# Designs tried in a protein design chat: VH-VL binders against q9fz32. Part 43

Target 1, 221 residues: q9fz32
Amino acid sequence: MALYCRDTLIIIFQKLTVADLARASCVCKVWNSVATEDDLVVSAFTAPWRIKELVGRPASVSFWRDNGIWKFAISHRICRGDSVTSLAVKYAVQVMDIKRLNNMMSDHGIYSRDRLLIPISNPEILANTTCYVELDKYAKREVAVLYLEGAPKREQPVPGTNQQSNLSADGKRRLIESLRRSMQVDDGTALYYLAIAEGDPRSALSEFSADLRWERQAGLN
Short names: E, the ipSAE of ESMFold2; O, the ipSAE of OpenDDE; V2, 0.75 times the mean of E and O plus 0.25 times the DockQ between their complexes.

## First folded at step 21 (VH-VL; framework fv_ogalvibart)

Design pp4 (at its last look DockQ between E and O 0.03; V2 from the best seeds 0.00; counts 0 for: pae E 4.4 > 2, placed apart)
Fold by ESMFold2, look of step 21:
Parts: structure tokens; sequence; C-alpha cells
Structure pp4 (fold): chain C 221 residues (1-221), chain A 124 residues (1-124), chain B 107 residues (1-107)
């Protein structure tokens, strides 16, 4: 009976990657309950990069399911004379990765921004740092950002919120908003995919991605 | 429908200049990065340059850096390539191409729309 | 600059054959690879982007795979319309670079 004992599951799940935790959360209700606990999720998310602290509450649970290096970025304050090329040289990163991370398709250069996200070229820069979960208005993504100057001077969510399970209307609304942002669709479309995935946002994204590929192949877009 | 049309090609002597134009129609030109790609007769494709949607970020192949200048006029839906100090090796069909860019939350990439090409011949 | 090498340079095949073209990058380009088809006197046509995503309107007999430095374009059942030259192209970083091309000749 050890595989249904909560204390035993916590010990086992503490060693899992973010991907394996996501898989474990799909097995059964007991495993889901343990695999989605805040402490365990945050620990699995930050451990590969040795991040000291993660500050802020993401709008969606799906934020925790992928902790690849692209989830993290340096937030660079734009100064006079900056260009994408000069920043690529300064941070030893590729221009194309700055382009991709910042959704540089509809913005008027970097002139319209206070800050630019810089990809992490050396993951060791994350070790023993504090990262902040932010929704970047230009990248349109939730990102864990590192401030090299160490000073986001804002009134924002802080660690210490104990939330194990929440079925509130606010939680549902944030889930829909996160899914809508991830798929870049309206609320109705996001609700449709969430409904056919029975409330599972990762399944909803998978279904949407499959449908989008089919539509592109069929020449509908 | 969605269309790119190049013009300005021709025969020119080495050391001279040409300006190529690419007229865009059927899409919101300002939302797309634009490329020049060339192909020497009987040879493969060679990327030449890109200019981002707003006209400020420009990047070039090493073979043309310092001699070619990419530009765009978003009010005229037109992409340009100014080609200076032309060499025999610049002889090619020059295509303009639109970069698809993004579909959802992430960059997809790909040059999904191409013009018909305009021939530039550099010979004495 | 990232060098892209295709093999084979030329390929002869019959209608109905499964055709495989490979593309090798001189360094990892992750999945930032596109495949193009070009017929004589015509502009290239995008087939595949991000290594494996099929462009709209491209027949399902075309597929792409690979990541890192090795990539494959597969035509599951070659058709007469598939006579063309095929190019891979990395867009991981500037300058963008193409493979030298693979000419597919239908017997």
Amino acid sequence: as target 1 above (221 residues)
Amino acid sequence: QVQLVESGGGVVQPGRSLRLSCAASGFTFDDYDMHWVRQAPGKGLEWVAVIWYDGYEKYYADSVTGRFTISRDNSKNTLYLQMNSLRAEDTAVYYCAREFGYSSDYYEGGMDVWGQGTLVTVSS
Amino acid sequence: DIQMTQSPSTLSASVGDRVTITCRASQSIRSWLAWFQQKPGKAPKLLIYRASSLESGVPSRFSGSGSGTEFTLTISSLQPDDFATYYCQQYDSYPLTFGQGTKVEIK
C-alpha cells in the first residue's frame, strides 16, 4: 500500500523532474494531490538551476510544467544607445534568440519598451539568485526573470502563500486567461478546448496544437 | 492575393550600383520581417539580408556586408536592396521573401511567401 | 557561420518510392530548420518549418524530422509533381544559411 500513502509519495516525488511530476499528476487523484503541492512543484521547478528563491504567483498552473531554460530570462533596462545587436554582443547571445523571446513581430523596435528580455546563455547565472514570475506585456508570456541590478521596486506578490487546492471562480478565470494567452485565441475558443480536455490545460494545449497543425496542413490558415 | 513583385534587375558593369525594389500586396506589410535571397545561375540559394518589420534591425550575409543596404518604406509597402560595388559573384536571381514569424505564443519562422525574382547580371 | 550539408546531391527514384534527404548542420541548430522545394525557373516553396511542422497546403506525404545537427526530409510516396530541387535552411542564428540542394529526378 505504499504507493497510496501520502508521506511515501512525497518522498518519492521530491526527486522527480518537472516533467515526471506532470506525468505523476495524471495517474490518479491521490498522486495528483501530492504531485501538485506548491512546495514540491516550486522545488522541482527551481532545483535544476539551483535558484535560491522564486518570487511571485503565476496566473496558471501550466507555468510549472516546463522549466526549460527559455522559461527564464534576464530583464534588461533599455538605455540610450542600446540596439538588439549591441545587447546580443553584451550578453553573448544570438540576435535571433532575443527576437524569439520578446515576440518581436508587432512592436516598433525596442523604442517602445522600458525593458527587454535577454535569453540565458549560461545557466550558471541563475544559481543562488532570486527570480521573479512576471507576465511580460510584449512577450505575452509568463517568464521567471532575473534582475542583475537586483531591484524590482514594485508592489507584487511575495512568497509565503500556501495554496494547495483552489476551485474558486478566480482560479478558473486565471486558468482560462493563461490558456487564452498560450494559444493566442479568444476566451470562447480557450473554453472549448478546456472543456473537451475535461479541465486539463495541458491536454487542451495538446489538442489545440494538433488541430492547428491539421488546419495549417489543410490550407485553412 | 498575397504577392511580392521584384523589380530593378538588369545588366551592369562591375563596380557599379543597382537598386532593387519589392512591392508587397495582400497582407499587412508592417507586421512582417522581410528578406532578400539570391541564386546564382545553376547554383543553390544564398541568404543575403533581412530587415525587421519596423525597419530598424538589419542583418547581412558576410559576402555583401558593407556593399549592400536593405531598407523598407512601410507607407509604400515596398522593400529595397541597394547594391553598391557590384562584382561578378553578385550575378544572380534576387528574390524577396516574407518571414511567417509567429502563429501562437512562439516563433515559428519560415519564408512562406516569395516573389518571382529579378535577374541581376554583372559583366564587362 | 553555420554550414549546412545535404546528402545526396542528386537522387533518382521512381514514382511511389520512399525518398529520404538528409541535412547536417556544423553545430546544433536545435529545431530551427526549414525545408524548401524549388522547380526550375520558379521561386522556392516552403514545405516544412521548425524541423517537423508541415506548411499549409503541402501534401501529407512530406514530413520532416530531426533535432540538433541531423535532419531528414521524407517523401513517403514520390509523385511526378515532386521532381524538384530541395533545400534545407537553418534559421537558428544570423547569417541564415542554406544547404547546397538535393535534386530529385523521377525515372
Scores: ipSAE 0.293, ipTM 0.715, lowest interface PAE 4.4, mean pLDDT 82
Fold by OpenDDE, look of step 21:
Structure pp4 (fold): chain C 221 residues (1-221), chain A 124 residues (1-124), chain B 107 residues (1-107)
Amino acid sequence: as target 1 above (221 residues)
Amino acid sequence: QVQLVESGGGVVQPGRSLRLSCAASGFTFDDYDMHWVRQAPGKGLEWVAVIWYDGYEKYYADSVTGRFTISRDNSKNTLYLQMNSLRAEDTAVYYCAREFGYSSDYYEGGMDVWGQGTLVTVSS
Amino acid sequence: DIQMTQSPSTLSASVGDRVTITCRASQSIRSWLAWFQQKPGKAPKLLIYRASSLESGVPSRFSGSGSGTEFTLTISSLQPDDFATYYCQQYDSYPLTFGQGTKVEIK
């Protein structure tokens, strides 16, 4: 009987991980109603990283299913003299990781962009910070963005507008091409991993890497 | 009819600037990545630059990096190539070309439409 | 940069001949290869994309094959209209690069 009391469930679910909340949401309607509450989900998402506040909401519920470090990025405004290499050094990350995150093939077009997303190598940087959920037009994914120099100016489209996440055909092309190159696979394989990752390129890469590791361990490669 | 028409070519002295235009018609211009490709007299094809359909991504050949700027105005269905600090080796016929993207959920790619080209001659 | 090497540079053939042009990439480009035909004073024309897909309107006597680093353009029976220069192009990665070209001449 105690497990059907909403208040009791809230207390219990507040201690759950996002993965556990997802599992709980599949148990019954009552559990689902509590486990999908926005406050609980946000709390579970941010708590492992000690994030102070998460601003914005993703368009896709799948955003909450993965709270790995790759879900977060630093917003870097591009300045004169910046290169992917210099930024990699500055933020102590790999050049390839920057390029992958931003769907970049080369450095030649860096100044055509207003910002670059920088992957986070040290999770401690997220502690006591405010992160903003954004759909990045280059990364073509929803990402929790950390601004080191202050809150983004209001002109950034609030992710809440129903802009149907339907990547244009060209957007999909870019994404698939980026993944194809990153994974060194054909477009069919890239599409497969993107699909199982529900459109998240980082997750797709992660799944691919996991499969490669498994294959190696199994002696298949 | 799908068509690309280059203009702006001519004879210029080294160190000068020139701006090429490519007018697109007969298709949805903002759905396509656009390229510049050049061909020196009696020589092969050389890729120069690309601009993606939304204008946010641009890539250049090393030979023109820092001197050439590719841009587009989707409202005017026009592709541009600003050429600065021109050199004798930049002498070529310059073609604009569109690249088609996805077909049946797979990216196929290919420059399927080309303009007639415009001649740029850099000479003293 | 990915280097594309075509062979031969020049090919003399007669009408009705089977013609084969090869293109080699310095590294794997998977199937991201296109073939173009160019006639004097004209813009290049796309023949093959994705290594083996025939562009719409191109005669079936043209075919492409290969993957990875080795590619082939084949004209099964050379026609008078086929005397031209042919180029391979990789579009796997930027910068895009072309082969040096193969001129198909009348024997």
Scores: ipSAE 0.038, ipTM 0.555, lowest interface PAE 2.9, mean pLDDT 87
ESMFold2 (binder alone), look of step 21: mean pLDDT 92; pTM 0.945

Design pp5 (at its last look DockQ between E and O 0.02; V2 from the best seeds 0.00; counts 0 for: pae E 4.2 > 2, placed apart)
Fold by ESMFold2, look of step 21:
Structure pp5 (fold): chain C 221 residues (1-221), chain A 124 residues (1-124), chain B 107 residues (1-107)
Amino acid sequence: as target 1 above (221 residues)
Amino acid sequence: QVQLVESGGGVVQPGRSLRLSCAASGFTFDDYDMHWVRQAPGKGLEWVAVIWYYGREKYYADSVTGRFTISRDNSKNTLYLQMNSLRAEDTAVYYCAREFGYSSDYYEGYMDVWGQGTLVTVSS
Amino acid sequence: DIQMTQSPSTLSASVGDRVTITCRASQSIRSWLAWFQQKPGKAPKLLIYRASSLESGVPSRFSGSGSGTEFTLTISSLQPDDFATYYCQQYDSYPYTFGQGTKVEIK
């Protein structure tokens, strides 16, 4: 029966929206297993915006069920002379939407942070880009962010180690937490795979997946 | 007790200036964005301006832009409105109001606490 | 600027009546709408925020509904304290704007 064949279900479900995928997950155990598969969920989440790649995994499963434009943001590096007004003009967005997206309040003012989340006014900027799933500590929400200048800044190699540390302390912490959530491991394990992947999060995930496959084959899972 | 008390209203001639004050008490003033709203006699409410909690971001209604300046002194728990080049159409009761922002999961932006108002009359 | 239009401008009612006031926005404000009550010589008092959420200390006979461009305030059973002027106000974007007001008075 084609309706119970996993490969056939994957082909069919690859064309579904996040809403339709959620409906399919309620039909039976086989459909639920396929409809909740990570690759399918990520594909359904990113396809409407033509995002090339989504890096990191959220802590909350509910993150995947809503892929409206407000789930995405530009992560803007704050420079001297920036104001919320000037950024609203620069990005053609409303000031109040910047305020709401960032939960602007006394303990999280613009001068206490390196970056500010900017609402997306033109969804076309998401096409063919890499977005990063982050828990923004100021906004207190999980957001898929776009860095217009590219990935977070790297730092000089640490003397006396065989592996390069190419990230600022804040960038490294954010990356470690994203990897920890994605791999469902502790900080030490995430650091280990990031170190052997030389700071590349995709390579870290690949090495982790390879080690899990080895453990499964060896009967250690 | 949360309280806002406006002062500085009075009768002035067109072209002159006034400075309104709003004294805040019973809450942490530094945590809140603050607004001015006015109401002409017998008329409805008109939003005038907002200043964000740290004092740098300020936004104005078109009717007052360039003539009015909102400011705050967080060390004195006081909100101000400097009103220059006054016109007859600026005659109103002026209210200060506190913006409620953070709830557990959402930023809001509505005005939850109001002062009693101070009357400004602009006439020859 | 987003214009807010209230209907009716005045409304005569008796104690115990069910009262409905409507508010229309010139463009979508999503659910960023507040309702205020104002009595003569007094400051406005917040009743409803985010279209339908009741402010703390406001009696449960007040309720709000709507989203987008159409909103209503309902008083299920008018009390003597409810004779006042009511304003809707959008806070979706600056400048914040108010409806012209609805005066609820004794029939």
Scores: ipSAE 0.317, ipTM 0.728, lowest interface PAE 4.2, mean pLDDT 83
Fold by OpenDDE, look of step 21:
Structure pp5 (fold): chain C 221 residues (1-221), chain A 124 residues (1-124), chain B 107 residues (1-107)
Amino acid sequence: as target 1 above (221 residues)
Amino acid sequence: QVQLVESGGGVVQPGRSLRLSCAASGFTFDDYDMHWVRQAPGKGLEWVAVIWYYGREKYYADSVTGRFTISRDNSKNTLYLQMNSLRAEDTAVYYCAREFGYSSDYYEGYMDVWGQGTLVTVSS
Amino acid sequence: DIQMTQSPSTLSASVGDRVTITCRASQSIRSWLAWFQQKPGKAPKLLIYRASSLESGVPSRFSGSGSGTEFTLTISSLQPDDFATYYCQQYDSYPYTFGQGTKVEIK
């Protein structure tokens, strides 16, 4: 009898995961009515990540079915000098993850877009933040977006914000220098590993490390 | 001998598309970033675009962003510039250039080798 | 964007003269500056990179100096083959930008 009381169900369902709420919604009409309440679903979705507020609602209920870390992304406004590689380094993520998330094609330049979604590697970044549910036109998916610099100003893309991030050529130089230092190799070697890693510095380091291990095992060093 | 040879230039009407090619020889093409630079008749040089040696990173001048696409085929040692929605102001000799990056101490990044250019004329 | 201001626009000189061309950047580009020579109907030719490094095969009469925002190209003794247009170019950051050019013509 107690399981039919709406108040009791609310108390119980407040402790459920999104997945469990979804299962509960299939039990009966009464359970469905409670388990699909917006407040409960949003709370269940945000609670594991300690998100303070979720702004917006997805168009599809399927959005709630998956609350993994990949459901979230950082909005990065593209500035002059930004590269996928530099952003990967900046946010400590893999280049391929950025490309996959944004459906980047090899023939599309980075400046064709206003922003890039950056995958989140550290879930702690979501704690006590406001995330915005958005449909990204490039990613072709709904995503909970974190804005690090503040709420998205609905303002029209002001063409002129010259935030000259001098980062592109310098970013490349810094990247190569960083790899050179990390690998303790010359520029040519660093560039080689960066190339085989398709611009992912982490992968480059990983490949280099693998080669070093192999050389050691082979008695070449 | 290190050589770059541009092709694909011609006369086109505004709004049309054109694809330029740059054939590289005499060096390991896939080791170098490649640039397009253009020069309007009687005017100075204007940087257009760059593509990095591993082909993923591309950057463009504001004047061509959204209209031009730089690409490369390392298997063919060829650089490309797809030009869409051409305008009269796009009339220029288009040069491809190689970026030299290797250094003992740091990455350089200067354009050391240039092609002879191909003329693109956009006129009604 | 980094603006490159080159001066003078035109320079008349005689064979044997010392010629100086200046280039100013709107912001510091450290030493990421190149100088190019261009003759009519020809592609630009690299002369100097990193503000003061002479490209291989370029005559020693060419020299570059400067850092930050002020740069100079010097031809110590002008030769007949040196009558051309010269451009400075920064490669500190994208977009790369050129000076307006200096035409060195015969007096």
Scores: ipSAE 0.250, ipTM 0.671, lowest interface PAE 1.4, mean pLDDT 88
ESMFold2 (binder alone), look of step 21: mean pLDDT 92; pTM 0.938

Design pp6 (at its last look DockQ between E and O 0.02; V2 from the best seeds 0.00; counts 0 for: pae O 6.4 > 2, placed apart)
Fold by ESMFold2, look of step 21:
Structure pp6 (fold): chain C 221 residues (1-221), chain A 124 residues (1-124), chain B 107 residues (1-107)
Amino acid sequence: as target 1 above (221 residues)
Amino acid sequence: QVQLVESGGGVVQPGRSLRLSCAASGFTFDDYDMHWVRQAPGKGLEWVAVIWYDGREKYYADSVTGRFTISRDNSKNTLYLQMNSLRAEDTAVYYCARELGYSSDYYEGYMDVWGQGTLVTVSS
Amino acid sequence: DIQMTQSPSTLSASVGDRVTITCRASQSIRSWLAWFQQKPGKAPKLLIYKASSLESGVPSRFSGSGSGTEFTLTISSLQPDDFATYYCQQYDSYPLTFGQGTKVEIK
C-alpha cells in the first residue's frame, strides 16, 4: 500500500541519494513518476552540499546521476594580470585541474574567454549558495556554477531565442519536435541545444552528441 | 609520421651552459604541450619540464628550477631546453615528448610520442 | 611532490610466465597513471594510459588496473620481446613523477 501512495513515496524518496533515486525510477510507473519529479531530483542533487538553490535546467537527464564535486565549479571573471598559476594559488587548486576542467588544450588561450571554471577545493563554499546550471562552451561540459561576485542577470532560454529565426511558429514547433525525437529529450532540452546552435538543427545535434560522449566517458575525479 | 628529433647534446664542463633543441614534424606542433624527460646512464626516468601549447605556462622539476628554461618556437616547430649552471648530476640522455591533451573532447594528458634522445655529459 | 614506488625493483621470469608489477602513489592520483616500457638504448614506449587503457599497437597480453593509490601492470604470458624495464608515471599534477622502474629479466 505504501508502495503506491505518492505522498509516502515522496517522503521516502526525499532521503535517497541521486543513485538510489535512479534505481527507484526503474521499479514501476508510480515510482518512476515520483523519483523523476524535478523538485525531488534537484533536492537530492543539492542536499549533500547544502546548496540553497540550483537555477537552470540541464540539457541531459544524466546530469543528475552524479553530484560529485567535479559537477560544480566557481566561475571566475578573468581580470588583467590573471594567470592559470596565480588562480591555482588563489583558489588553492592544482594547475592541472584547471587545465582539465577547462579543456585548455582545446582552446587558443585564457584571454579568449571572459570566465574560467575553477575546481572546488573546499566544498563548504557551496553551502547556502545559488548555483547555476550552465553549458560551458570552452570546457564543453554542463556544470553547476557558483559566482562569487554574484551572477550576471540572464534570461532563460525561451522558444524563438536564437532559434528558427526564419521559420513560422508552426515550423519552429516542428523543428523542436524533430530535435526532441532525434535526441530523445524533453522540449526544454531541445530548445536549449537549438538556441546554442543559433537555430541550426545539424549543429544542435552535433553539440548534443558531443555532450553525450563526454558524459559517457566521464573522467575527471 | 609523427617525429621528434633532439639535438644539441655534448660534453660540457660543470657550471657551463647548453641548449637542446627538439624538431617536431608530422603533426600540428602548436596544439600540443611538450615535455623534457631525462635519464642518467643506468638510472630511471626523471621528468624535467613542460611548456604548454601556446608557450604561456611552464613548469619544472625541483631539481632544475632556476637553472633550466623550457621554451618553444611554434613558427619553427621546435622545442628548446636552455640548461645553465650544469652539474655532474645533470648528465643524462634528454628526451623530448609530446603530450596528447585531449581526444573526443576529453583531456588525456599522457606522453604519447618520444624522441630518440640526446646525450648530455657534464664532466671536468 | 607525489612519490611513485614500484615493486619489485627487479623480476626474473621465463617466457610464458604471468608477470605482475605494482605501483603505489603517495597520495591519490585518481586514474592519471601511465605505464611505459623501455629497452636498452631506446626511448620509452607508452603501453597503458589512464591506468587501464591500452595504447594502440600494444599487444593484448598487457593490461593495467587500479585507481587511487594502487596500480598494477600485468603481462599475461611473457614473450621474449617483453624483457625490458617498466616505469609507472603519474600525471595527476605537476611535477610529473615516475616510479623508479622494474627490470624484467631472463630467469
Scores: ipSAE 0.443, ipTM 0.774, lowest interface PAE 2.8, mean pLDDT 83
Fold by OpenDDE, look of step 21:
Parts: structure tokens; sequence; C-alpha cells
Structure pp6 (fold): chain C 221 residues (1-221), chain A 124 residues (1-124), chain B 107 residues (1-107)
């Protein structure tokens, strides 16, 4: 009986890892309703890293499936004189890791970008910080971004109200909006790529990019 | 008929606060993201803030960040702009605008309906 | 922030003239551009969305073109009712930004 009480479940689930919450969400409807609560999920996601605050929400629930260090990155605004090599030295990370994270094939064109995402080598840097969930257009993935120089200009969604909305509907809206804007396509096309990617926006973007490359090579556009 | 009506404008001294309202009618208010846009006398248009249809996300212009708060009451079909620490440069006609955003068929994302605006004058 | 540069700031024309207004974005906004018309003492009115789509009820003499960083609004034959200020707006990303406006006045 106690395991069906919402308050009791909340207390218990507050101590669970993100992986455990995911498992709990599959037990029954009651457990699902509690285990999928935004506050619990965010807390479970941030707690291992001692993050003070997570601003923004991902478009996909798959974002919460893992909370490894690779989910986080430092936002570095590109300045004159920067190179991937110099940044690797500055942040004590590998050049290849920077390139991989940002989908870079070469250092050429670095200045065509506003920022680079820098992988985090030392997790302690996340302690007592505010991270921002963003979809990076170059990385083509959602990342919890750390800004070392202060809060980003409010280009980031700020949570306004605790209104209980259907997460699925909201998630769908955000996902479709994100994909539509990223791909510059209509909803039908965005949904098509999402479907072939089995609901993974990152994979959807990857597939779309692959098709665009193919079309260009084939002279179809 | 789709309509937006702004109210709450007036003359205030610098440092004071003012709350603007925008009453929506003729459409399902809670389906639409809403914006505030302002226009200083004789000047161009400046985007101020947006709030999503469910109120969960908000964005602000840098010029008003930390001073202005956008909110909405969907039960009353009303959009609000709480303006604190007002400055002379905040003097403008303030417009509320509806964004034709996400729909089941197609996401558009542009402002299609505007109110007539309400004048805010910040002067000593 | 995405800067929108509109040109010219002022345009003098006669009824029947072809008028072209240009808007340049500091970075690619693809097709997320709108054009608005504003008359004195009135709210802006949407003319074009998605760079080239004509809003319902807007006369066909208005047209938009462009993508990426360069956009144009064209009035094929200027009418008396078209003397107004026109604004481009990007809605690719926040903060949303407008051009400085183009005042179309009678010559």
Amino acid sequence: as target 1 above (221 residues)
Amino acid sequence: QVQLVESGGGVVQPGRSLRLSCAASGFTFDDYDMHWVRQAPGKGLEWVAVIWYDGREKYYADSVTGRFTISRDNSKNTLYLQMNSLRAEDTAVYYCARELGYSSDYYEGYMDVWGQGTLVTVSS
Amino acid sequence: DIQMTQSPSTLSASVGDRVTITCRASQSIRSWLAWFQQKPGKAPKLLIYKASSLESGVPSRFSGSGSGTEFTLTISSLQPDDFATYYCQQYDSYPLTFGQGTKVEIK
C-alpha cells in the first residue's frame, strides 16, 4: 500500500539515479507518473555532478537516458587567434575530442562559427554551476552547456510556470520546432526523418544531412 | 474576429513599475505563443519578449532582461508584461502580437496578429 | 544577435512605380524572414512570411524573395495606400530582430 502513495514514492524516487528512475517508470502507471516528473528527473540528472541549476529542457526524453560527462560541454566563443589546437591546450582536452563534439573535419572555417563546444575533462568544473540545455546546430545534438563567462544572453528558454502540461505534447512541439528550424523543412519532412530515426532527433538530423549530401552529389538540387 | 487589445500604459517616473495587459479574443489563446514588441516614438520596432503557449518558456531582449517579466493567464485569455525599474529609454508604444506557431499540420512561427498598442511614457 | 540591415532608409516614389526594399542578415536565417507594413499611428501589418509567402488578404503586387542573408520586398506597382514604413524581421532565432525600417514616401 505504501508504494502506491504518491508522496512516499516521491521521497523514494528522489534518491534514485536517472537509470533507476527510468526503470521505475516501467513498473506501473502510478510509478510512471512519479518517476517521469520533471523535477525528479532533473534532480537525478544533475545530482551526480553537483550542478546547481539546469536551465531549459530537452526536446527529447532520450536526453535523460544517460548523464555521462559527455552530455556536458563548455561554450567557447570563438575569438581571433583561436585554433582547435590552442583551445585544446587551453582547456586541457584532446583536439580530436573537440573536433568530434563539433562535427569538424578540419580547422578550416572555425571562424564561420560563433562558438565551439569544448568537452569537459574535469567534472569538478560543473559543481555549483548553472548549465543550459541547448540544441547545438553544429554538434547536432542536445547538450548541457556550461558558460564560464556568465549566463548566456537570454537566447535560452527560461522556465516560466510550473503548469502541468502534457510532456508528450510539449515535447512534440519542441522537437518538431527544433527539427523544422534545423532542417529548414516542413513538418511532414521533419516527421519523416524523425520516424526513420525512431524518434531520435540526433539521428534524424544525421539522416537528413546524409540525404542532402547525397542529393548534392547526385546533382538533384 | 481575432483581436488583441493592450492596456495599462501611461506616464510613470523613472525607477517605477508598470504592468501592461493584453486581452485576447476570437481565438484559442492557449494555443499560441505571445510576444511583446515596442516602438519608441519615431523609431523602429524592437522585440521585447515571448512566452510560449503553455507559459513554460520565456525569452527576453537584453535591454529588458532582469527588469521585465512576461506572463500569461490562459484562463483569462490575457498576456501580461510586468515592467520594473523603468527607464526613459523604455518609452514606447507596446504591442502584443500573436505568433502562428506549431499546429498539428504545420509549424509556421511568425507573428500574424497585432494589437493597436499602448503608450508607456517614462519621464521625470 | 542577428543584425538586420535594411536599405534604403527612405524611398521616394510615385504611384505606379516599382519599389524594391532590401534586407540583409548578419548571418544566414535561411527563409525565416517576415515583412511588415506600418502606417502612422497604426500597428504593424504582416505582408510576407517565410521570405516569399504572401499573407492572406495582402495584394498580389507585394512579393518577397531571397534566402540566407539577402532578402527583398517588391511592390510591382505602388498604390496610394502603400505609402508607409516597411520592416523586415528575422524569426530564425532569439532575440528576434527587425530591420531599421524603410519609409516609402510620395515623390
Scores: ipSAE 0.023, ipTM 0.529, lowest interface PAE 6.4, mean pLDDT 87
ESMFold2 (binder alone), look of step 21: mean pLDDT 91; pTM 0.930

